VH-VL binders against Uncharacterized protein mtre-1 (mtre-1). Designs and how they scored, part 22

Target 1, 142 residues: Uncharacterized protein mtre-1 (mtre-1), of Caenorhabditis elegans (q09347)
Amino acid sequence: YHQYRELKCSTPTNSIRGGPDRAECHLVLKAEELETGRPVPTGLGCWQEDHDGEEREYCDIVCPKSHTVFISYIDQGHRACFNFITYQVEKRNDEHVLWRSGKCLNSTVNYRIGCKFDDPFETQFKSDNEIFAHLRARARRV

## First folded at step 13 (VH-VL)

Design s36 (framework fv_rilvegostomig_arm2)
Fold by ESMFold2-Fast, scan of step 13:
Structure s36 (fold): chain C 142 residues (1-142), chain A 122 residues (1-122), chain B 110 residues (1-110)
Amino acid sequence: as target 1 above (142 residues)
Amino acid sequence: QVQLVESGGGVVQPGRSLRLSCAASGFTFSDYEMHWVRQAPGKGLEWVAFISYDGSYKYYADSVKGRFTISRDNSKNTLYLQMNSLRAEDTAVYYCARDSYDFWSDYYFDYWGQGTTVTVSS
Amino acid sequence: QSVLTQPPSASGTPGQRVTISCSGSSSNIGSNYVNWYQQLPGTAPKLLIYSNNQRPSGVPDRFSGSQSGTSASLAISGLQSEDEADYFCAAWDDSLSGWVLGGGTQLTVL
């Protein structure tokens, strides 16, 4: 019941760390049986537009409208991306997108993005306490 | 840099109690969920207990439920396992392990201690 | 005994590809991510693969993981003598509200 995507953003070859070169993002699915080579890009659906006076790049996450999208992990060497400030996922016009802005646009960053259908009352749990304990442990910090 | 050091193991008779400790250093202990995992001589790994970062939620393997209690003291960067009513089948090396910091999707033991040996005498 | 099923042993020669299987059920591998741990003789376990197929920093790319249905596999390509170790799979189990592990596979490099 859980799928995930990786959005891989990389600066061009020979770019200087922290430099002005824009990173390009590709959404990829993890290929379970791929032992060698790079993951095949799932889509190229990223575009730029202004949002309230700031430049943003939006990328299509390719997740069904009925599902919930969330960022489970971000991997970055030079820290330039900050949650809710220069990146986040959102649902706009019933489409799931990831946006990034500011110095995050010029940084090599990998985002792991969850795509899942949540049922808050799973019948496999024995009690309400187990359901709440599971949700709390999974969320860790809010 | 990340280090977990277990202590408190020893030889004990059946029905007795032991308390294990795990001293954490090199990271912000209060940000991480923690686990105890054990390994009987010549056998595989068995997960024992989990505690949330703030101590509010705990999970136990069925084999130890009602006998073992996991706890933590974030001010001392220390994890504990109180083991009561010990049985011969509790004989094992006990490892302290740190849970990953990935929200929601991922649970994995990213760092392990060197272990402390508990022997319940026949 | 163990909730997840692994073969007790596996072997290969240097340079070969070896695959270690891990079988579970819908409540564990079928609904949750699989992680793999390596235990060298006389040492504590070490994280080798997480989230089915991700490698932590420092793990060579010749180690890879996969998951399909209620089963998972660890593949080691270009087998080396230093890969001789015990390998364990692990996953959260929804029905048990806890983590479950395989019995371990002892890999011998011939």
Scores: ipSAE 0.000, ipTM 0.500, lowest interface PAE 14.9, mean pLDDT 78

Design s37 (from q2 with heavy chain S53Y Y54D I58T, light chain S31Y Y33S; framework fv_rilvegostomig_arm2)
Fold by ESMFold2-Fast, scan of step 13:
Structure s37 (fold): chain C 142 residues (1-142), chain A 123 residues (1-123), chain B 110 residues (1-110)
Amino acid sequence: as target 1 above (142 residues)
Amino acid sequence: QVQLVESGGGVVQPGRSLRLSCAASGFTFSDYEMHWVRQAPGKGLEWVAFISYDGSYTYYADSVKGRFTISRDNSKNTLYLQMNSLRAEDTAVYYCARESYDFSTDSYAFDIWGQGTTVTVSS
Amino acid sequence: QSVLTQPPSASGTPGQRVTISCSGSSSNIGYNSVNWYQQLPGTAPKLLIYSNNQRPSGVPDRFSGSQSGTSASLAISGLQSEDEADYFCAAWDDSLSGWVLGGGTQLTVL
């Protein structure tokens, strides 16, 4: 009984003038049913908090804080997720996060998350290893 | 071009200390998690220690906890293993290894290994 | 005391297919992908397979990997004399917070 996440991002391509282009990330969250009927969060960079009496799960999104993150697409079989009501991405404490609530927590949903490079020659993350190190450090701070 | 070179091995008596070094070249050392892995004569590989890219987090095999300390100096592109209270069972070739993270598969592997340095604990 | 279980030896003749097994548990192979390392006599280990079935640049397609449940396998097709080496499986173990490896399989090309 545990949940896993799959986060895959395209490698940004450098134009001759512009540096890295937009990266697209895919986030897939899956959960196993427990005796209580709810998933147990496991893995890197996700945690649960109460928000105005509603349980939310927050997950770190790998995107430098100088960049803009957005959801370009959501794929769901049965409509359990509603933009701005049961899910959204946002910048919180200068970090990018995805949050989910309600029936969206119990549904398998594919999120296509974009990370737009605003400055072609400046980024906080230089490699996949640096991104992973950032996620691991944040997961361990609690 | 990407290379790891270990040094500091030797013959030492039980209870003594040794400090191993691993010099990295050809890549941005500060972007990578680093590991020490050892191999006793004629035996298999045993993972020893881990250090995060910034040195903030370390993990150790139970067999070396409290005796060995992994550290790194990113300004010198160098990884270290301080080995205290050495025992006969610590006799091995010690390799440093770079851990690569492949974001597309969300997986980790030791993509670059050093040539190893030999530690013999003998009385 | 290796955590992952491999056969101590395997053998084949040139051109044959040989398979090396690796058995673990839910805390390692059950949740984390498997890597395979090749160690030629007298040399340092080299990454052969990562993420269960991916080949690094320069590794021939004769080498393939698979994983099911808490077990993994390395397959070598078209066996060649240069494949004579020790092969180790490895996976991260969440309960130990560290890498665990198999005891190694010595492959002899007859």
Scores: ipSAE 0.000, ipTM 0.529, lowest interface PAE 15.3, mean pLDDT 75

Design s38 (from q2 with heavy chain E33G S52W S53Y Y54D I58K; framework fv_rilvegostomig_arm2)
Fold by ESMFold2-Fast, scan of step 13:
Structure s38 (fold): chain C 142 residues (1-142), chain A 123 residues (1-123), chain B 110 residues (1-110)
Amino acid sequence: as target 1 above (142 residues)
Amino acid sequence: QVQLVESGGGVVQPGRSLRLSCAASGFTFSDYGMHWVRQAPGKGLEWVAFIWYDGSYKYYADSVKGRFTISRDNSKNTLYLQMNSLRAEDTAVYYCARESYDFSTDSYAFDIWGQGTTVTVSS
Amino acid sequence: QSVLTQPPSASGTPGQRVTISCSGSSSNIGSNYVNWYQQLPGTAPKLLIYSNNQRPSGVPDRFSGSQSGTSASLAISGLQSEDEADYFCAAWDDSLSGWVLGGGTQLTVL
């Protein structure tokens, strides 16, 4: 399963005095995923690397104390990021083995967005529809 | 006009509890993260706690972890701070503040502040 | 015991330029943007500068901010009597997972 995630996006809000309009998307996790107490892959960023013949997979994660990933809106070429953390998975004997985990969201900086993408991030969007299409495409690839 | 109004402060003995409220008006409260910041008499500002706009994430200063709980009720446009096991060093004016975001720099600030409510922990 | 270090006081005369320093470390000012807050006597703080050097609507251009390495500075040009206030710098601290503020600088306009 986990091929698709429910992604809820807001429309841009009124400008904060001195700040820009905000548009944010949430990756919604199932209740069962929150019950385990373990970090959970979000489905927004997974990639594989070959390390001397061993395949390793890196994915963004969320901790059970935090069930969403937030996306910041960008303006005309200024960078945007997803707030997420990476874990490492190794394949051995047809099983996925967690070898090292990243930080939990509670140990990361919510006021600074961390980005981990395999593909080059498009730094410029013309409309909210383009941002939302990009986020949905990322979510559906996993 | 955008406004934050704190209430619930008072004089309380060490070890007791108080609940502070912050009433928001003039903006869509549910779109903003919120903070509590305090100031001891004659001293500087100290950040206390943060809650995300939907209540899903909370952060606390080490000095209040395990004693204070931040919460919000978006249907009532109200932010709360439940303060348990109060100590003399918790004596301060408590401000609520709205978080603003600058996407150009991916940074945050406190753009709107309330007038504060005074908490005195005294025996 | 403030994490960010500011001078406890500063002074100037009307029309002059005054600067207030703020020193931190790699986990706060060295890796995160600095905000400045102004607190007039008996009032709540007000956002004066955000993102190191940006001014909110309504803040005069006499106020400017800068950041270099692990330090930041607030500059007030054309000093006026109404600028007499306490000034606080603030930044997110990665190691503490929280906001840290300076001890404040009391600016006296002579």
Scores: ipSAE 0.000, ipTM 0.523, lowest interface PAE 14.0, mean pLDDT 69

Design s39 (framework fv_guselkumab)
Fold by ESMFold2-Fast, scan of step 13:
Structure s39 (fold): chain C 142 residues (1-142), chain A 120 residues (1-120), chain B 111 residues (1-111)
Amino acid sequence: as target 1 above (142 residues)
Amino acid sequence: EVQLVQSGAEVKKPGESLKISCKGSGYRFTSYWIGWVRQMPGKGLEWMGIIFPGDSYTRYSPSFQGQVTISADKSISTAYLQWSSLKASDTAMYYCARQGYGSWDYFDYWGQGTLVTVSS
Amino acid sequence: QSVLTQPPSVSGAPGQRVTISCTGSSSNIGAGYDVHWYQQLPGTAPKLLIYDNSNRPSGVPDRFSGSKSGTSASLAITGLQSEDEADYYCQSYDYSLSAYVFGGGTKLTVL
């Protein structure tokens, strides 16, 4: 059904709370056994949905069977948005999708998402530059 | 429209205290960060620190931590920059600037500057 | 002592195009922080010229444009005019320093 998990984030000591200093967040999830999957990072596509008056940004991310979703996330949010810009994980049509609240879509978000094969040292990520450009453009159009 | 008006030029001696001001008008003062930027004679711009007037949260550049105090009085829409003991090396033009809404890393409106001269 | 590197000076003739570079590192521009540009006319306060890499505030002519790639950014000025003679500063944020950082400034001379 719906697999839901909040990212845990920390900021450097003396950072500007809700300002330009970045909260670095990490999440590693065990992927469920799925019949279908799409490779990361090439499977990243994001869109917006309205959920009872709350706009959300969803991103399609699926890992092959026996992999974990690895997310490294750097958030740069408005002071009023600091506690509301977290990524959640949801399962749809046997695929894991990422979403975040649309309350602060004008905030810049940078993240690295990859699929970690069950070897401790092998992780693949899409270029930060492409991900940053995509998320920043999306956030500023809404 | 949006304006930041700074206090007038100051001439001081080393060891004296000083407090200069920056009054915002034409916008909601408590909703925008105010930054302070130093420009030494003939030199470039240096960020000193910022304050969020809504809760008086401040952050300083590492180079200015402990050197100055930034404060704000939201009842009169005014931010302040203060020295307890001036040095000759504090001679500079000091600008206050408002940060842009929804992105806290650029300065969209600037005050006219306050020239501070510290000499013996 | 600037964290972002700009050429100290650039020059051009009226009607020409000039480009001013701004080079950062992995802890600022390379980390995805936006680049902003300010124009400082002689004897005046800086004025916001470009924000969030490529956006112009109201009143800034489209002769001014900005771009960003990797660890660097550029300000382009086309149709150069005498009133463009000024100092230009780039600015970003550096997360390792926890500080807003400026370039050293570029003096534009219109010959």
Scores: ipSAE 0.000, ipTM 0.534, lowest interface PAE 14.1, mean pLDDT 71

Design s40 (framework fv_guselkumab)
Fold by ESMFold2-Fast, scan of step 13:
Structure s40 (fold): chain C 142 residues (1-142), chain A 120 residues (1-120), chain B 111 residues (1-111)
Amino acid sequence: as target 1 above (142 residues)
Amino acid sequence: EVQLVQSGAEVKKPGESLKISCKGSGYRFTSYWIGWVRQMPGKGLEWMGIIFPGDSYTRYSPSFQGQVTISADKSISTAYLQWSSLKASDTAMYYCARHGYTSWEYFDYWGQGTLVTVSS
Amino acid sequence: QSVLTQPPSVSGAPGQRVTISCTGSSSNIGAGYDVHWYQQLPGTAPKLLIYDNSNRPSGVPDRFSGSKSGTSASLAITGLQSEDEADYYCQSYDYSLSAYVFGGGTKLTVL
């Protein structure tokens, strides 16, 4: 019904070049995912793509296609990641992904990600449409 | 419409236990953090802690770690704040407030408050 | 005691402009975290007045505005009205404390 995951991204501690490097991300697996005896999906990971002239990193989020993914919390030091501007989750070809861009690509960040069944009864509750619309408008500005 | 409704005022004695509630409605309760904020009489706002009801993940202010327990029951869209042993210094107005799943940095909707009075 | 510093009080006459400051440090406002403002009318719960430094929720008049620079933020109220008498709180996030932090509050009196 519900499951929660952590995606941890950290800047390499031993950089060849020095200075800000791209943070590398990995999905934290739960003990139950290892102990169920079912195969853990392979090919899970992160990859780079161009998005409208901007570099983005996409990371697979293990969440059934019938479910909804959302970011419940983000933990970071100096602020480099801004919702809808340099990160967000989305559904692509019925798969769930988290994307990152800009300075967020070089930041140490921990994302707490929710995955919930998209129950028609549950989804009848009203969302905060005005705030979300404003945040999306800000994202397009940058 | 989004609404947070808190339980009624409480009058207690030092050493007693207490559990107050905050019921959310008009939105998906499991998709938004709920925070608790204390306001002592005539004083400012103090953040106590926050819970994500979807998985009951909690974080506490250092000042309140070990002093209170925050919990939630997503089946009835209700968050709780509880004390095992009240002190006179716990006398305050307690607010619950919502963050968004995309707006966890601020409190967008607030409950009406629960006044807790702990005498002597 | 409060992590963010506000003046304890400010006053103005009807129609005037007042500004309320909120001073933080390198671990909160200085680290790039946004500043949010709450209005608390006497006997009521706080209400969100400004979020993400300068944005107004629906129903908040445009005579309220916010700004942020460096380690500080300001709330400006123009065209001051008697109904603006309230306590005003700034709030940000502090990454060193891993905590939401509030200012001490500013009592606005309309004389």
Scores: ipSAE 0.142, ipTM 0.707, lowest interface PAE 4.6, mean pLDDT 81

Design s41 (framework fv_guselkumab)
Fold by ESMFold2-Fast, scan of step 13:
Structure s41 (fold): chain C 142 residues (1-142), chain A 121 residues (1-121), chain B 111 residues (1-111)
Amino acid sequence: as target 1 above (142 residues)
Amino acid sequence: EVQLVQSGAEVKKPGESLKISCKGSGYRFTSYWIGWVRQMPGKGLEWMGIIFPGDSYTRYSPSFQGQVTISADKSISTAYLQWSSLKASDTAMYYCARQGYGTWEGYFDYWGQGTLVTVSS
Amino acid sequence: QSVLTQPPSVSGAPGQRVTISCTGSDSNIGAGYDVHWYQQLPGTAPKLLIYDNSNRPSGVPDRFSGSKSGTSASLAITGLQSEDEADYYCQSYDYSLSAYVFGGGTKLTVL
């Protein structure tokens, strides 16, 4: 019996030298965990709630608040999960969660989850000159 | 520097058991998946299965489920591929390869040198 | 053949451009899974050449580039050199098979 959900993440640097780094986490959710009746740790736990008439299981994801969470990959057995239909990750109230629904709830699925720094300056640049200006401004503050 | 070092070539007879190894070094072994890939003589690459050494969670290709066992010993940073009873059709080069954190999942960034397994009477 | 289809061989002269195709289906490349490419020199293990469709690992020259469109992907090699003679494999993931899948491989000959 494995009581705790496995979550392995790299640490993002958010430095100008390396650029924005991706932090990646591995989260394994097993079908039998839904039927164990055992408590899960706070912060790595899952809970159920209604979303537009459909029951979803939400699970906490440790990803910094200044980052965007995304699923880079899932490994599933017999096709029970469909992206944006029965599973996805999202940011809610500056916290990160994974949700799943339907037949995906009864499947053992391996989710690989990424966290990427939300650098608003980099997303607003339209040319090399704008990128240069951004990099120079950040360098001057160091 | 990241390295995967595999055990040496094996020559076996049909019906014999075999366990080959893949030792990781230069990185945190428990944080990266290890996959196994078969290449039959003169043929292409076939994925056999993967293991996450941190908790020994294992997934097999449907073609290899029940035919081999993948395991890992995280205390010595080593993954294993084993057969209970070899067949002549198991003659192939076997590679281990890392899929990992810090690289996107779905690709194999570092490969072992390969272990040649020859099964003949 | 294999789940991902590649031409068995391609050839070119030094300095030329060649393209190696990788054709999948709706359950793999068409489902949005990324495509990765490996180079296997004679007698050696495969080496990662391109990951996540178009990214190069450190040490891979910019003569190698990847792209993906629909159910297919392509590896382009410009400025061909004799050292590029090798087998090239594409790889993705197939959700209907629950498996990582490889192309059948393409032997590149530099003439």
Scores: ipSAE 0.005, ipTM 0.523, lowest interface PAE 12.5, mean pLDDT 75

Design s42 (from g02 with heavy chain L99H E100I D102E S103W S104G G105S P107Y; framework fv_guselkumab)
Fold by ESMFold2-Fast, scan of step 13:
Parts: sequence; C-alpha cells; structure tokens
Structure s42 (fold): chain C 142 residues (1-142), chain A 121 residues (1-121), chain B 111 residues (1-111)
Amino acid sequence: as target 1 above (142 residues)
Amino acid sequence: EVQLVQSGAEVKKPGESLKISCKGSGYSFTNYWIGWVRQMPGKGLEWMGIIYPSDSYTRYSPSFQGQVTISADKSISTAYLQWSSLKASDTAMYYCARHIYEWGSYYFDYWGQGTLVTVSS
Amino acid sequence: QSVLTQPPSVSGAPGQRVTISCTGSSSNIGSGYDVHWYQQLPGTAPKLLIYGNTNRPSGVPDRFSGSKSGTSASLAITGLQSEDEADYYCQSYDSSLSGWVFGGGTKLTVL
C-alpha cells in the first residue's frame, strides 16, 4: 500500500444538514525514514482530491527515526463535538498501516500534526480507547 | 427527500451466489455510511456491517466477517451485499440503512424497504 | 444472550403510559455510549424514533420520549394509541464487541 512513513489525513468540515464529518489519517510503519541530518518537517504537504464533487484536503508528513508522528486536537468551541478517534492497523506484505479516524457533526476541528522527539518519559497513554473515554466524560459534563 | 431503494425479493438454492442492492437518493451518497441489518423470520435486528461509499472502507460484525461482502459503487449511488455461497440459514429480510457514525452516537436514520431472501431446496 | 436486554412484550390500553426498558452493561451504555430507539410497525421496515438518548426526529410525536441512567435506558410512550402497536428496539455501541448492538426487541400490544 505505502512504502514510506507517511501520515495522510483528510480534514473534517462543518456538516451540511447533519451530514457526517469525517477525518482519517493513515500512518505507514516500518517505512524508509528521513536521514537524521535533515531538517525535521515543520509543516504538512497537502493536496486536494475530488471525490464525487466533494473536495477533500489530504496532508502528509514523514518523520526521522528519532521522532514520532504526533497529532493533537484543537477544539474550536464545541466540546460535545470532540471527534471520535479510532485506530486501526492493517497488515499488508508485512507492512503496518495505522488508520486514525475522527468525526464531528456541526463543528470544525483543527489538528496539529508534526514530528516529536521520541521521549519515553512522556509516553503515558496505552490506548486510544482510554483517551476517548476521558474526552467523552469531559464532554458529558458540558 | 432522502430515500433508500432496495432490490426485489430473491429465491435461491443452497450453494448459489447472490448480490442485492441498495440505491440512495435525495442526499450526498458519498458523505454517509451505509449499514446492512439482518432480520431472521420472527426474530430481532442484527447489525452485519457498514461501508463508507467514498473510499469503500468497510467494517463487519464479527458474526458476519468472512460470510458476506459489502461493496459500493459511488458513480450510481448504490451499495451491495453479496454471498459467494448461500445457506438455508441465510433466509431473512435484509435492510440497508443510512448510518450516522459520530462520537458516542451511532444510529440509522433512514431505512430501505428491505429485501426478502429465501434459500431453500 | 443479547448484551442489551429488553422485555419481550408490554401491553397497555389507549390513553395509558407504558415504558420499555433497555438494560446494558459497562461495555456499552455504562461507558457513556448513546442509546437510540426504532419502531417497526407490522410488515414494515424499522423507523428511527429516538436518537442520542432523548432527541426526536422530525415527525415523531412528543408522546415518545427517551431517557438514560447508569447502564440502562428507557422509552416512554404516553397517551397510547392503537397505531403504536409495533416492535420497539433499542440500539447502542459495545466496545468489547467493537460493534453496534440491538436489543432483543419488545412487542407492544394495545389492548
């Protein structure tokens, strides 16, 4: 499917008449990585693709071996609309493709995507389900 | 108006293949998931799987994984449910429905009329 | 065994109030997943009756209401009418099954 470490994400948009907003990210693990002497990417390479008249923006990023791709969600005002995030790993020819899907109705969400130095002391989270449970609990208080 | 129209009733023999359809109209077909639900005669509703038509991404119930194939053709706003080899136990009413897939709230807002599949010798 | 349990039947007379329960567990309703309700009239496809625990789609009378507490949800029907005679299904999401789950269904008989 992919041959390099690449994160491809569609950006969600405000729903039209209750239509679902969808954001998906693909991260290919075990890929060829950037040389350690090269600058760490500070932005996203993005392109637009037409899906049956529905424009989507896809963004990619590649990180060096010493860095891990990170995604942070920025809520622009609707806590009850924090995206449902699911991870899915696909196996294909001994490659691991990591899917991350987010969805929100009636709101716009922004993601910060970048490369972060792999610091094992900052990695406290074990699962996406744990993060989701915490975020849903917060939203239900609002 | 949103409408889902399913193909007509089918009578088949065990071992035969079958593909039934669900055509959406009155909305942006690629912007919504389509789900398939089975109802055995006199029994309740069972979720089988869902598809996102824009990229044909699918998710299946564990009970139906490997038993059926769900696909979609976005050029004609149609989703499909397919069996490679039918069994008598596949006799049921099959519904397609537009599936809202959002945070903590996953439901079916519009339903097709159903396709009755009868498998007997 | 269903992971969402409903009574198999309930009955009432015209004008009365009935309630239909939907009992789950920590992996579904107890985890905060919303409950949705569907009405299936005899010989017809299911119709969305309540979504997101309490919301009514356009065209659903306010005689129908939903509630949720702990690991359970309830559908209330007030001012019962003969045309309410149908099967009612609750539905949620179950994290242990990673899938959408329906209750076993409740047949409402209007006397």
Scores: ipSAE 0.000, ipTM 0.506, lowest interface PAE 14.6, mean pLDDT 68

Design s43 (framework fv_guselkumab)
Fold by ESMFold2-Fast, scan of step 13:
Structure s43 (fold): chain C 142 residues (1-142), chain A 120 residues (1-120), chain B 111 residues (1-111)
Amino acid sequence: as target 1 above (142 residues)
Amino acid sequence: EVQLVQSGAEVKKPGESLKISCKGSGYSFTTYWIGWVRQMPGKGLEWMGIIYPGDSDTRYSPSFQGQVTISADKSISTAYLQWSSLKASDTAMYYCARQRWDSYGTFDYWGQGTLVTVSS
Amino acid sequence: QSVLTQPPSVSGAPGQRVTISCTGSSSNIGAGYEVHWYQQLPGTAPKLLIYYNSNRPSGVPDRFSGSKSGTSASLAITGLQSEDEADYYCQSYDSRLSGSVFGGGTKLTVL
């Protein structure tokens, strides 16, 4: 089973692009075949940390440790975000996260993230969509 | 088919060391947590801890932290539960179980159990 | 001491309905953590019966159902059969303990 996440980050209207204004992000969970997630309120599931002297914002993707995550698409108005330099996905504290840094923190960007369960030996459960509904609810409660 | 096969029954004396095993097959061993559960004779289930074999991330119940060691060898799809010095109170059935999705997830397949008897 | 409270026993006749409760607290079920149920037949390992509150694995008949409300969860078994005689355990996650917790277990006797 396969689901997508959209992380939408935006700066206020009339902000200087790539300037000092921080973009605020919210996560939308979407399943295949017409299921649509709802935005997680801004501020939930994201946090700031120092990483080797650089400020990063990490956002929980809400994808189980057993699943594979990948960035399928990035949509940006100007080129402030560069793969592996100012953003990428990784595992932290047993969670899949997306981190951003540098000018990417101050830019309007939409990330489309895949969350894929691909175990060729496992067919016991009907659908991962029920499980993702529970994980989605938990992410909103932090 | 998914299978967890545990090592055979053990009869030990207090103070002896022991390492029991749980071998997974029929699935991607490194992408599921493996948990250990104790059941004392006539009693209920007690969660001891879990390990994610893909990166050896290991978590223990507070009651078992320091009492046992959980480990895994992903090259042979086997998880282990180990005591450095057994006590008579360690007499119990020990189950391994596969935990699906995340650390809050369900134990979807269970091993047959390993009976450990510790007596003088 | 078990963190989740279950009645020690429940009984019913063939064809009847029984319900097994699982009572938690604000650090586990009350915090929104999901509940799973396991069946342990005499002399065997536990088997997954219900996962994430109300879902059934392939092969579990629909006469087994789960629900969750507030700080508690329930397992309902309809159309009781002699083969259902077993111990039943609930399981959740406890944020105070940072780990999984089991209920004390309920012995179901089919009369």
Scores: ipSAE 0.007, ipTM 0.611, lowest interface PAE 9.7, mean pLDDT 82

Design s44 (framework fv_guselkumab)
Fold by ESMFold2-Fast, scan of step 13:
Structure s44 (fold): chain C 142 residues (1-142), chain A 122 residues (1-122), chain B 111 residues (1-111)
Amino acid sequence: as target 1 above (142 residues)
Amino acid sequence: EVQLVQSGAEVKKPGESLKISCKGSGYIFTSYWIGWVRQMPGKGLEWMGIIYPGDSDTRYSPSFQGQVTISADKSISTAYLQWSSLKASDTAMYYCARLDYSTGWYEYFDYWGQGTLVTVSS
Amino acid sequence: QSVLTQPPSVSGAPGQRVTISCTGSSSNIGAGYGVHWYQQLPGTAPKLLIYGNSHRPSGVPDRFSGSKSGTSASLAITGLQSEDEADYYCQSYDTSLSGSVFGGGTKLTVL
């Protein structure tokens, strides 16, 4: 079960960049359920983490209604920080690989379809082509 | 605290070269695109191009392709806009701005520099 | 002409509501790209006012709201105040130009 504390949605339409049935909603979700590969609602997912006794909100774009590969890491020195890279494979005439990265809210929150990704993979993946090649190899095996 | 600080005003003659700067601070400079926007006196905003400082990937508006060069030096968190030969029509306020994205909404400019006024006259 | 069309000016008295339109086409707003709004006070740099059609950055009062329908977007300002006097620009992405596009700007005069 996903645990929703609050649901607030706005529904931008962007089939070229955002994928079908995309909606941006504030959905509070357990981090462990994101990590298990279980389907999550489309759009913007937010969750709250305790950071030295202070509850902070972290947001990331989570599962669209397409094949998704999650890569999650713990940022060194930030136990409550989630660095999520979400890969979405949307089938059109040409298969379009959608990806984006996220960091702790005290750092940066960047979301863009087909864009570059940031640390910790900067040394491995310096361009969209490298990311796409990595995702194709990874998606084939899952 | 995110901040973009631009170099000071320039007064130039046609044919001269110029390089203006935009220094970022308060964020991871290599993780955000920096855009350049022109505003001619009394006119609106025109997007010129963007650069990703992490690998210097640069993209230009068709109207500015070949007219300017955008570059960045990540060791000092600074982006640049450069002309090899200025024209009187380059007289304008030039802004740098940091790009943010959302998957559904693409690119928008969340923080702006104060602007660099460039005056080109003979 | 600008790719996104805005009225060149709009005016209102303190306390009133004004609306600024931004009209695009099928290659930008109509393609589903978000609309963002910037406020430029006289002599200053633009400031992000609304992003993603309707979202306000921290520090922007809820008197400012954005909406989008079809190929057009609107910025609404309620409870108009003298400090709202500024130029307002809409911005989106155009797929045929593969880049950002701005509206021509609207000068708001608070009477």
Scores: ipSAE 0.000, ipTM 0.517, lowest interface PAE 15.0, mean pLDDT 67

